# Designs tried in a protein design chat: VHH binders against EKC/KEOPS complex subunit cgi121 (cgi121). Part 3

Target 1, 174 residues: EKC/KEOPS complex subunit cgi121 (cgi121), of Schizosaccharomyces pombe (q9p7j3)
Amino acid sequence: MILPLFPETQVHVFVYENVSNCAAIHEQLISQNPIYDYAFLDAATILYKKQVYSAIIRALEDRRDEQMKTKTIHSEVILSLSPKTEISSAFRQFSMTKKSKNIVVVKIDSKLTEEEEFERLDKLVEGNRVEFSDEELQKLIDFKVLKKNYKLDPSTLENPLASILSSIALRGYS

## First folded at step 2 (VHH)

Design p51
Fold by OpenDDE, look of step 4:
Structure p51 (fold): chain B 174 residues (1-174), chain A 123 residues (1-123)
Amino acid sequence: as target 1 above (174 residues)
Amino acid sequence: DVQLVESGGGLVQAGGSLRLSCAASGFTFSSYAMYWGRQAPGKGREWVSGISWGGGSTAYASSVKGRFTISRDNAKNTLYLQMNNLKPEDTALYYCAAGLFPYSTDEADYDYWGQGTQVTVSS
């Protein structure tokens, strides 16, 4: 997929459910294995496609402006999901953990088609690919975690998208 | 109350220039992507330009690219559209819009709309 604001940057997003090897993937990430050059998100923290794309766009803008707070574009995506400025907090909030079962995987600067990238990623992830859609994400979300991450209250839970997008936009600015 | 108020429209000769402004109030301006659209007589609404929340990313319709420049001042809660080398086909009601999603060319993603300012370009 090509984002209109970044026509030279190809982005792919994949969703996996019932992943059995998150712990193994996590170890590879800790080891900084270049084969695992993705943003691995806990699907329990993701409710909307626009949430993910908002974070991607934020990260890409930060990179363009040479304002990234993290070392990689993928880590910047994770940071960009968080309303908090602390990198460690953002990772605790949104990154895949060893205990994760469902994940959202983001690839920035892909040189492959979506299908080719999927084939590559499918060798790394032992789970079932599902559609990247609000419908599927809603099946995987943990609302308790979502409420905690974005400090949602009963009033904002009526339209959590607005609160989420605002939080992403305002991170570090308010 | 949320308000988007456009200004700067008017009558101008072909080849001339105008600068439109959109004053925003009632919402956190810096959290929204901003857009210009236009509606010519007898035609539907047309997306003209968009700018991301930070102002660093911009996009333009092919019909105005190279002639129009979108910008914003978040400190002033104001969106701008510099229109150069205007053509008669640019005649339209120009309106600004705001959306929380960082950028979209789909007006369905816009949350707030202005009433518009008339731009008329004579031959």
Scores: ipSAE 0.818, ipTM 0.896, lowest interface PAE 0.5, mean pLDDT 95

Design qc14 (from q2 with S54R)
Fold by OpenDDE, look of step 4:
Structure qc14 (fold): chain B 174 residues (1-174), chain A 123 residues (1-123)
Amino acid sequence: as target 1 above (174 residues)
Amino acid sequence: QVQLVESGGGLVQAGGSLRLSCAASGRTFSSYAMAWFRRAPGKEREFVAAISWRGGSTFYTDSVKGRFTISRDHAKNTVSLQMNSLRPEDTAVYYCAAGLFPYSTDEADYDYWGQGTRVTVSA
């Protein structure tokens, strides 16, 4: 898909449930295998599509402005999900781990169609693709983790999206 | 929580220019994407332009591309709409809006609205 703010940048987002090989994927990421040039997110930490898109936009803006804090655009997406400025914290909070079962995968600067990209990614991920939607994300979320990551309280839990988006936007500025 | 006040509207001849301004209250200006909407006589409100958070990325409705420019000033907590080459069909009440999602064209994604400023473009 094309984001209106970045018409020259194609972005794809995929959601997988019941992934059996997260540990193997994680090892490839540690090894910096270029075939795994994606942002692999733990779906347990993602509640909204807008959360993901906001992080993508933040990362793209940082890249445009030459203000990235991480080495790659995909790592910057992971950082951009976090209300914290520490890269290590962001990765601990939002990145896929060896123990993850459900994941959200983001591809920036894709030259392929969504279907072509899926075919490529499907060779790497052993799981079931589900729709990238709020409905599906809500089935995969761990609210305990979400609450911790964004410091949500009973008042903000009534509208967690607002708190999440605010946190993403204000990272490093407040 | 956020108050928006538009200014700069008025009467202008076709081909002319206007600059609208919107002043935002509050301390969290940088957390909001800002947008301009407009409502022409007898029509529904429509998206005109938006600018994202601190990064300042912009996007426009097709009919105003190349003619309108949205910008924001974080120091002053303002967003502006420079309107050039105005046309009679640009006649409308223009509204400033603030929302947390950075690139929405849907008015439902904006939580705060100004009272509007009237722009009239004569033939």
Scores: ipSAE 0.841, ipTM 0.914, lowest interface PAE 0.5, mean pLDDT 95

Design qc31 (from q2 with Y103W)
Fold by OpenDDE, second read of step 3:
Structure qc31 (fold): chain B 174 residues (1-174), chain A 123 residues (1-123)
Amino acid sequence: as target 1 above (174 residues)
Amino acid sequence: QVQLVESGGGLVQAGGSLRLSCAASGRTFSSYAMAWFRRAPGKEREFVAAISWSGGSTFYTDSVKGRFTISRDHAKNTVSLQMNSLRPEDTAVYYCAAGLFPWSTDEADYDYWGQGTRVTVSA
């Protein structure tokens, strides 16, 4: 899809469940294999589509403004999910791990159609693709992790989206 | 809670200009994307323009591109809509809106709304 705020930037987001090779993917990411030029997120930490898109927008704005804190736009997306400025914390909180089972995969600056990108990515991920929707994400979320990542309390849990989006928007601005 | 108050509306001839302003209450202005919507007589409210949290990113409905400019002032907690080359079809009540999602054209994604300011463009 084309982002309205960034009309020249095409973004694709995919969700996989029951992924069997997260450990292998993780190793490729560590080795900085260019074939794995994606943001691999732990789906257990993602509750809303808007959460992902907000992080993408934040990352793109940081790139535009030459204010990225990480090396790549995809790593910046991971950082942008976090209410904290610490890169290591953001990755620990939101990035796919060797133990992950469900993942959200983000591609920024894609030159391919969604279908073409999916065909490419599907060769890398051994799992089942599901729809990128709030409904599907809600099935994969770990609320304990979500609460921890965004410091949600009983009052904010009534509308967790608001808290999440606020955190993303205000990261580094307090 | 955020209160939004629009100003700057009025009567203007076709080809003229107006600058709308929206003042936001509260201390959380920076967490909100801001937008302008409008409702023409006998029509439904429609998206006009939006600006992201930081003010660095904007987008517009096609009919106003090149004519309207949205901007925001964080120090004053205001968002503005500079409207140039106004047309009779721009006649509407213009609403300021605040939401947490930065690039939505859907009014449902905005949580707070002003009461609106009327803009009338005569032929």
Scores: ipSAE 0.853, ipTM 0.921, lowest interface PAE 0.5, mean pLDDT 95

Design qc34 (from q2 with T105L)
Fold by OpenDDE, look of step 4:
Structure qc34 (fold): chain B 174 residues (1-174), chain A 123 residues (1-123)
Amino acid sequence: as target 1 above (174 residues)
Amino acid sequence: QVQLVESGGGLVQAGGSLRLSCAASGRTFSSYAMAWFRRAPGKEREFVAAISWSGGSTFYTDSVKGRFTISRDHAKNTVSLQMNSLRPEDTAVYYCAAGLFPYSLDEADYDYWGQGTRVTVSA
């Protein structure tokens, strides 16, 4: 898909459930295998499509403004999900781990169609693709983790999306 | 395992056109991304254009955008490079390449190469 604010940048997002090889993927990421040039997120930490999009936009803005804090645009997406400024914290909070079961995969600067990108990614991920939707994300979310990551309380839980987006947008400004 | 044979090169005047073709052997043509590279005199081989395995995506180096078009025919196991508005700086040996990756600009990622076809553009 194309984001209106960044018409020259194609983005694809995929969701996988029941992934059996997260540990193997994780090793490839640690080794910086270029074939795995994606942002691999733990789906347990993602509740909304807009949460992912907001992080992507934030990362793209950082790149545009030459203000990236991380080495790659995909790592910047992971950082951008976090209300915290510490990179290590962001990765602990949102990045896929060896123990992850469900994941959200983001590709920035894709040169391929969505279907082609999926076919490529499907060779790397051993799991079931599901729709990238709020409905499907809601099935995969760990609310305890979500509440912890964004410090949600009874007042902010009245509108979780707004609270999450605010946290993403205001990172580094509070 | 995959043989590539280029054709269509030759001498052309600046502003002219050429169509290069690459014929691939085997039944696995549809599994490969195809690309064209070129090596100009005294220069290193450089990426020119690529097309995904499905043909749904194409990629070009900036200097050829708008002038060159890469296409493929799965039925004929061929990849083509239509070159229009040719310039003297386009003079090079053009190579067809095949790789398993859906997209790459790095010649190291392409496993099979043709012998090359010479394109000469006169001023």
Scores: ipSAE 0.009, ipTM 0.278, lowest interface PAE 9.0, mean pLDDT 91

Design qc36 (from q2 with D109E)
Fold by OpenDDE, look of step 4:
Structure qc36 (fold): chain B 174 residues (1-174), chain A 123 residues (1-123)
Amino acid sequence: as target 1 above (174 residues)
Amino acid sequence: QVQLVESGGGLVQAGGSLRLSCAASGRTFSSYAMAWFRRAPGKEREFVAAISWSGGSTFYTDSVKGRFTISRDHAKNTVSLQMNSLRPEDTAVYYCAAGLFPYSTDEAEYDYWGQGTRVTVSA
């Protein structure tokens, strides 16, 4: 996918359920294996496609403006999901863990088609690919975790998307 | 809820300039991406320009690139469209729009709309 504001940057997003090797993937990430150059998110923390895209866009803006707070564009995506400015907090909140079962995987600056990228990624992830849609994400979300991450209350739960996107957008400004 | 009110439209000769302004209500202005759309006589509404919530990113429809500039003022809760080198084909009602998704050319992604301001460019 090409974002209108970033026509030179190809982005792909994949969703996997019932992933059996998250621990193994996590170890590769810790080791900074370049083959695993993706943003691996815990699907339990993601409710909307727009949540992911908003984080991607913010990360790309930060990169463009040379304002990245993290080392890589993919880590910046993870940070951008968080309403908090602390990198460690963002990773704790949104990054895939060894115990994760369902994940959202983001690739920035892909040189491959979506299908080609999937084929490559499918060699790394032992799970079932599902559609990247609000419907599928809703099946994987942990609402307790979501509420905690974005401090959702009864008033904001009337429009969770608005609250989440506001949190992403206003990080560091509130 | 966000209310948007456009101003600055009028009659101008080809080659002239206008500056449109949109005033947004509410304290959540900074959370919204802002855009300008326009509807020419007998045509469908079309995307003109958009600006991110931070104001750090902008994009334009091809026909206005280099001529129009979108900007926003967080302190005043306004978004502006500086239109230079106007052409008769720029004649339209211009609408201000606000949406939560940072960048979109799709009018469906914008939740709030102004009443519009008419721009007429004479030959």
Scores: ipSAE 0.026, ipTM 0.520, lowest interface PAE 3.5, mean pLDDT 92

Design qc38 (from q2 with F59Y)
Fold by OpenDDE, look of step 4:
Parts: C-alpha cells; structure tokens; sequence
Structure qc38 (fold): chain B 174 residues (1-174), chain A 123 residues (1-123)
C-alpha cells in the first residue's frame, strides 16, 4: 500500500492469530536479526486500522523531519502508537511480547508486493493470517489493555477512535 | 464536533491569485488533518489538497501542483489555500474539510465540512 503523503514509501500490514512462536520471534528481535526487520505489535492493543496507519504516518513524518526518537522506522512506529513519550513505555504498551498470541506486523519501505512480503513473513511467523480489518482486530483486542494504554474513560469511549488518534497525534504536545 | 467556515473566495482573472481561509472551531484542531475540496459546475466534488495534523506533510492533486499551497496555523485554528496562476478550470466552490485520518483523497474519510466559498476565474 502507498500512503498519499508518502508516495515513495510502500507499507504492508499483516495480522496473525494463534501465533505459537512469539517467544522465538521476540528473541530474534532482541538480537536485532535483520531478517526480522518489522514492527511486531501485540494485537491485543490494536483496535483500528486507522490506529496503525496513524502511527505509521507519524513515524514517517518523524523520519522525514529527522526527528525520530528511536533507532529504526519500525521502532518509531511502535513509539508512535503511544500517547507517552517514553520509548520503554511505548514498547511495553504496544510491542509484541513473548506471551503474545495475536500480532500485527508492519513493514515499512517494502520492495515487495503484499503477497511476496507475506510469503517471506509467513516463514517467520507460525500462526494464521487474518484480514487486516477493524472487524478482525476487534476480535483480538483486549479492551482493558486498550483503555489503560490510552486512558479511555466513559466520555472518550463514546468515540474511542477519535480519542486514540488524538493521543497519537498530540503525543508530546499535551 | 468541529465547525468549519471558509472565506476568501471571489472573482479573479486568469493568472491571478486568491487565498482561501478556513476557520475551525474547537480545541482539537491540532488532531485533525485538513483538506480542501472543490466542486466545479456540473462536476463531482474532487480533492484538491491536504495537510497533516502537524502541518509537516502536504498532498496535492496533480492539476494544482506548483500553483496551490496548503498551510495551517495552529495558533489561529485555520487552514489556508494559496492559489496562484489560477485558470478558468479552477472555477468551483471550494470546501474545507477535517478528518482524523487517513489523509485521504476520498471525501468520505472527512467528517466535517464547511459551507464552501465560491471561486470564479474568468478567461
């Protein structure tokens, strides 16, 4: 997929459920294995496609403006999901853990088609691919975690998408 | 909710310039991407330009690239469209729009709209 504001950057997003090897993937990430050059998100923390894309766009803007706070564009995506400025907090809140079962995987600057990228990624992830849609994400979300991560209250829960996107957009400005 | 009010439209000769302005209500202006759309006589509404919430990213339809510039002022809660080298085909009602995401060219992705301001470019 191409984002209108970043036509030179191809982005792919994948969703996996019932992943059995998150611990193994996590170890590879810690080791900074270049084969695992993706943003691995815990699906329990993701409710909307727009949430993911908003984070991607913010990360890309940060990169464009040479304002990245993290080392890689993928880590910046993780940071960009968080309303907090602390990198460690963002990773704790949104990154895949060893105990994760469902994940969202983001690839930035892909040179492959979506299908080709999937074929590559499918070798790394032992789980079932599902559609990247709000419907599927809703099945995987942990609302308790979501509420905690974005400090959602009864008033903001009337429009959680707006609240989440505002949090992402205004990180460091509120 | 966000209210949008456009201004700055008018009659101008080909080759001339206009600056449109859109004033947004509310305290959450900074969380919205802003865009300009236009509807020419007898045509469907079409995307013109968009700007990200931070103002750091902009996007234009091909026909206006190099001629139009979208900008925003967070302090004033406004978005502007500087239109230079205007052409008769730029004649339209111009609408300001606000959306949270995805910086789309699709009008369906914008939640709030102004009433529009008319721009007429004479030959």
Amino acid sequence: as target 1 above (174 residues)
Amino acid sequence: QVQLVESGGGLVQAGGSLRLSCAASGRTFSSYAMAWFRRAPGKEREFVAAISWSGGSTYYTDSVKGRFTISRDHAKNTVSLQMNSLRPEDTAVYYCAAGLFPYSTDEADYDYWGQGTRVTVSA
Scores: ipSAE 0.025, ipTM 0.475, lowest interface PAE 4.1, mean pLDDT 91

Design qc6 (from q2 with S30R)
Fold by OpenDDE, look of step 4:
Order: structure tokens, then C-alpha cells, then sequence
Structure qc6 (fold): chain B 174 residues (1-174), chain A 123 residues (1-123)
């Protein structure tokens, strides 16, 4: 996938359900294994495609402007999902954990097609690939977690997407 | 494991149409690229068409381009092959296949196969 604002950067997003080896993946991430050069997100925290895209775009903008707060573009994507500026908070809120069951995986700067990247990633993730769509994400979301992460209330729940995107966009500006 | 079952084959006159369907078992269907192969009498099995996971990309052997259309339905766990303007040389057993390797025309790269459905095109 090519984003209009970043035509030189290829991005891929994958969704997995019923992942059995999140703990193993997590260990590799902690060890900074370069084979695991992805952003691994907990699907329980993701409700919309646009939520993920917004975070990706924010991360890419930060990189472009040499304003990244984290060490890697993928960690910056995780940070960009959060309304908070603290990196540790963002990771606690949105990153895959050892206990995660469903995940969203983001690849930035891919040199492969979507299917080729999937083949590579499928060797790392033991789970079922599902479509990256609002419909599928909605099946995996934990609304309690979502509400907590973005401090959603009855008024903002009327348009959750707008609230979430605003939170992402205004991070560090409020 | 994925089980594939083809249907829709039969006898048709030249110029006619058939729609083949392949039903896949389980939710893992969504993880695979799908393809159709065929084996004509006395010939080796050959690639016909393939469709990517998302359905956004399709591939065809030259002899069927413009006549055959491959599609998939994730909700129903099916892949289809619409065959128009059929020719006697299209006579074959058609096989549904699933694999993880993208854009492959090599049957060795597909992990799961159906039993096949026979298509006969009369002159």
C-alpha cells in the first residue's frame, strides 16, 4: 500500500486472530531481533483502519521532519496511536503483550508486495490472518480498553472515530 | 489443514459458459492465495488463474485472458472461476488450489488441492 502523502514509502498492515505465540514474538522484540522489524499492536486496542493509518502517517511525518521521539519508525507508530506523549504509556496501551491473542502488524518501508510480506510474516506469527477492515477489527476490539486509552465518554462515543483521530492528531498540542 | 471441494463442471458447447466454484473449509481460507489449475487429457497440469488474498490482484494464463475471471468470497469461503467463450481446448479437469506463496504459477507452491471437476467443451 502506498499512502498519497508518502508515495516513496510502501506500507503493509496485517491482522491476525487466535495467535498462539505472542509470548515468543514478544521475547524476540525485547531482544531486538531484526527479523521482527514490525510494529506489533494489540488488536484489542484498534477499532478503525483510519486509526492505524493516522498513526502511520503521524510517524512518517515525524520521521520526515526529524522529530521522532522513539528509536524506530515502528515504535513511532506505536507512540503515534497514543494521546499521551510518554513512550512507556503508549507501549502499555497499544503494543502487543505476551498475553495478546489478536494482533495488528504494521510494516513500514517494505520492499515486498503485500502477499510476499505476508509470506515472510506468516513464518513468525502462528495465527489466522484476517482482513484488515473495520468489520474485522470490530470483532477483535475490547471496548473497555478502547474507552480507557482514549478517555471516551458518552458524548464522544457518538463519533468514536473523530474522537480517536483528534486524540492522535492533537497529541502534544493540548 | 484446508479442504477444497470443486463444483460446477459439466458438458458445454463451444462458445458456452460455465462457472466453477471451490468451497474451502475453515476460517483459514482467508490466509491463502487461491488458484485454478487444469489438466487436459494426455497433458500435464497447467496454471489457469490465481487471485491474491485480498482479491485485489488476479493473474491468468495467456490462453484464457479475456474469457476467464477468477474471484473469491471471503464471507462464503469460496473461490470461483467464470469461464466464458469456452473452447474445445479448455476441456480438462479443473483443480482448485490454495497456497501462501504469491503470484505463483507452479503447482509445487500450492499446499492444498481439491479433487477436481471435469469440464468438457464440445465442438
Amino acid sequence: as target 1 above (174 residues)
Amino acid sequence: QVQLVESGGGLVQAGGSLRLSCAASGRTFRSYAMAWFRRAPGKEREFVAAISWSGGSTFYTDSVKGRFTISRDHAKNTVSLQMNSLRPEDTAVYYCAAGLFPYSTDEADYDYWGQGTRVTVSA
Scores: ipSAE 0.000, ipTM 0.225, lowest interface PAE 13.2, mean pLDDT 90

Design t1
Fold by OpenDDE, look of step 4:
Structure t1 (fold): chain B 174 residues (1-174), chain A 120 residues (1-120)
Amino acid sequence: as target 1 above (174 residues)
Amino acid sequence: QWQLVESGGGLVQAGGSLRLSCTASGSIFSRYAMGWYRQTAGNEREWVAFITKGGSTTYADSVKGRFTISRDNAKNTVYLQMNSLKPEDTAVYYCTARGYSDKYPTEDYWGQGTPVTVSS
């Protein structure tokens, strides 16, 4: 996928459910294994495609403007999901953990087609690929976690997308 | 603060073997994944092999089946056994220690590099 604002940057997003080897993946991430150069998100924290895209865009903007707060573009995506400026908080809130079961995987600057990238990623993730859609994300979301991460209340819960996107966009500007 | 010291490089004929060693100072060895990169003049460093704290290993496709990475925590040393060496393996090999923290930016540590030359 090509984002209109970043036509030279190819992005792929994948969703996996019932992943059995998150702990192993996490260990590789800690090791900074180049093969695992992705943003691994806990699907329990993701409700909308636009949420992911918004974070990706912000990360790309940060990179473009040489204002990245984290070491890698993928870690910047994770940070960009958070309404908080603290990197540690963002990772605790949104990053895949050893206990995760469902994950969203983001690849920035891919040199491969979506299918080629999937074949590569499929060797790393032991789970079932599902469609990257709001419908599928809604099945995987933990609303308790979502409410906590974005401080949603009854007034915003009916249409949380606006609140989520606002939180992402306005991080550090309140 | 922490240092990585490599050894074991040198000249070898194609088909030969070398064993590289990297000794880490301090207490970082048990906390970090260890790995090897290699670099030729004018090119970027490419990863060769990693070993996690738990002992899980991974290899670049170009060295699978020929190279073996291992670690001795008691000696704070990581090894790279290189068998069936090819001229294409000629490079400066660098030891690295890598970690990840959710709370703090991680720092990669590098050795000074040890040259490996494989003659045809």
Scores: ipSAE 0.012, ipTM 0.266, lowest interface PAE 8.9, mean pLDDT 89

Design t11 (from y1 with D98K L99I F102P T105L S106Y P107K Y108E)
Fold by OpenDDE, look of step 4:
Structure t11 (fold): chain B 174 residues (1-174), chain A 121 residues (1-121)
Amino acid sequence: as target 1 above (174 residues)
Amino acid sequence: QWQLVESGGGLVQAGGSLRLSCTASGSTFSSYAMGWYRQTAGNEREWVAFITSGGSTTYADSVKGRFTISRDNAKNTVYLQMNSLKPEDTAVYYCAAKIRYPGSLYKEDYWGQGTPVTVSS
């Protein structure tokens, strides 16, 4: 996928459910294995496609403007999901953990087609690929976690997307 | 704080073997992942092999089946056994320690001075 604002950057997003080897993946990520150069997100924290895209865009903007707060574009995506400025908080809130079962995987600057990238990623993730859609994400979301991460209340829960996007966009500006 | 010292490089004929060593000066060696990289003049440093703190290994496609990375935690040393060497393996080889931070993808990388490997045809 090509984002209009970043035509030179190819982005792929994958969703996996019932992943059995998150602990192993997590170990590789912590160890900084280059083969695992992705953003691995806990699907329990993701409700909308636009939420993911918003984070990706912000990360790309940060990179463009040489204002990245983290070391890699993929870690910047994780940070960009959070309404908080603390990197550690963002990772605790949104990053895949050893206990995760469902994950969203983001690849930025891919040189491969979506299918080629999937074949590569499929060797790393032991789970079932599902469609990257709001419908599928809605099945995987933990609303308790979502409410906590974005401090949603009954008034904002009527339109969670607006609240989430605002939180992402305005991080560090309030 | 951490210092890495590579050794074992040199001149070898195609088809030959070398064993590189990298010794770390820091404590808690067993907690950190280690890797080997190589670089030729005018090119970017490329990843060659990686070993996690738990001992899991991965290799670049170009060296898979020929190179073996291992570690001895008691000696604070990581090794790269290079077999069936090719002229295209000629490069300066660098050892790297990957310092991890729990709960994040932040890292501190420590590098050795490098050891040159030359494979003649």
Scores: ipSAE 0.006, ipTM 0.217, lowest interface PAE 11.5, mean pLDDT 90

Design t15
Fold by OpenDDE, look of step 4:
Structure t15 (fold): chain B 174 residues (1-174), chain A 120 residues (1-120)
Amino acid sequence: as target 1 above (174 residues)
Amino acid sequence: QWQLVESGGGLVQAGGSLRLSCTASGSTFSSYAMGWYRQTAGNEREWVAFITSGGSTTYADSVKGRFTISRDNAKNTVYLQMNSLKPEDTAVYYCAAKWRSLYTGPKDYWGQGTPVTVSS
């Protein structure tokens, strides 16, 4: 996938359900294994495609402007999902954990086609791929976690997209 | 021992439809994620559609809106309904079953393939 504002950057997003080896993946991430050069998100924290895209865009903008707060573009995506500026908080809120069962995987600067990237990632993730869509994401979301992460109130719960995007966009400006 | 057998391929005119079937001979079919791939001579096998053990589906952009993947666990069968076929859909279509387990690790099984030819 090519983002309009970043035509030189290829992005791929995958969703997996019933992942059995999140703990193993987590260990590889801690070890900074280059083969695992992705952003691994807990699907329980993701409700919309636009939420993910917004975070990706913000991360890319930060990189473009040489304003990244984290070490890698993928970690910057994780940070960009959070309304908070603290990196540790962002990772606690949105990153895949050893206990995760469903995940969203983001690849920035891919040199492969979506299918090729899928085949590569399929060797790393022991789970079932699902469509990256709002329909599938809503089946995996934990609304309690979502409410907590973005401090959603009853007035925003019916349609939280605007609130979520605002939180992402305005991080550090409040 | 776990085998997949595709059927339903053949010759069809552009704009026509075909329904492919893939039947598994093994047990615990419902625990497998199933997919369809296709391959043309001289090219790599490409992913077409996928259905999880839970029934969630995903499609390649090139076939989205035209193809539908489904499964019948009682029959150990996965289907690919192909509508509005185009000449560029001509390929050998392969069925795949994917097992993912913490204890036994990942396992993939493939069928022998069924040819689909779409004429102009």
Scores: ipSAE 0.000, ipTM 0.209, lowest interface PAE 12.4, mean pLDDT 91

Design t3
Fold by OpenDDE, look of step 4:
Structure t3 (fold): chain B 174 residues (1-174), chain A 120 residues (1-120)
Amino acid sequence: as target 1 above (174 residues)
Amino acid sequence: QWQLVESGGGLVQAGGSLRLSCTASGSIFSRYAMGWYRQTAGNEREWVAFITKGGSTTYADSVKGRFTISRDNAKNTVYLQMNSLKPEDTAVYYCTARPYSKDLYSEDYWGQGTPVTVSS
């Protein structure tokens, strides 16, 4: 897909459930294997499509403004999900771990169609692909983790989207 | 223009089963993921099931646990096994290649469709 604010940048987002090889993927990420040039997120931390898009947009803005805090655009997406400024904290909060079972995968600057990218990614991820939708994401979310990551309270839990987006947008501003 | 030929549709009672088939040209089948959509009169086509070249499958929530998509690479054929059929499954079912491309408006990517009618 193409984001209206960034028409020159193609973005793809995929969701996998019941992934059996997260540990193997994690090792490849640690070794910085270029074949794994994606943002691998723990689906337990993602509730909305807009949450992911907001992080992507912020990362792209940072890149545009030459204000990236991380080394790669994909790592910047992970950082952008966090209300905290610390990179290590953001990764601990939102990145896929060896113990993850469900993941969200983001590809930025893809030169392939969504299908072609999916075929490529499908060779790397051993799991069941599901639709990237709020309906599917809400089946995978861990609300305990979500509440912790964004410091949600009873007043914000009824509609946490605004709080989440605010946290993403206002990171480092207060 | 692509060659996609669907078959297997028909009339079945609720709770029954049908198996749809779609045969594609080798040049298409070997290169792309395959999928099934369905459409009722006056509505948009909705996705039902997809299968990648590698065999990974995904299903709409409405058919999970009842439908199974598979492919036979030797026959260049994709199948949709439909079990526990419901009246709500009544529709014209269409086979398509490149179901993830989001360019589903060209008629060249679709078969002629096969009708499925599930009676109460």
Scores: ipSAE 0.005, ipTM 0.261, lowest interface PAE 11.8, mean pLDDT 89

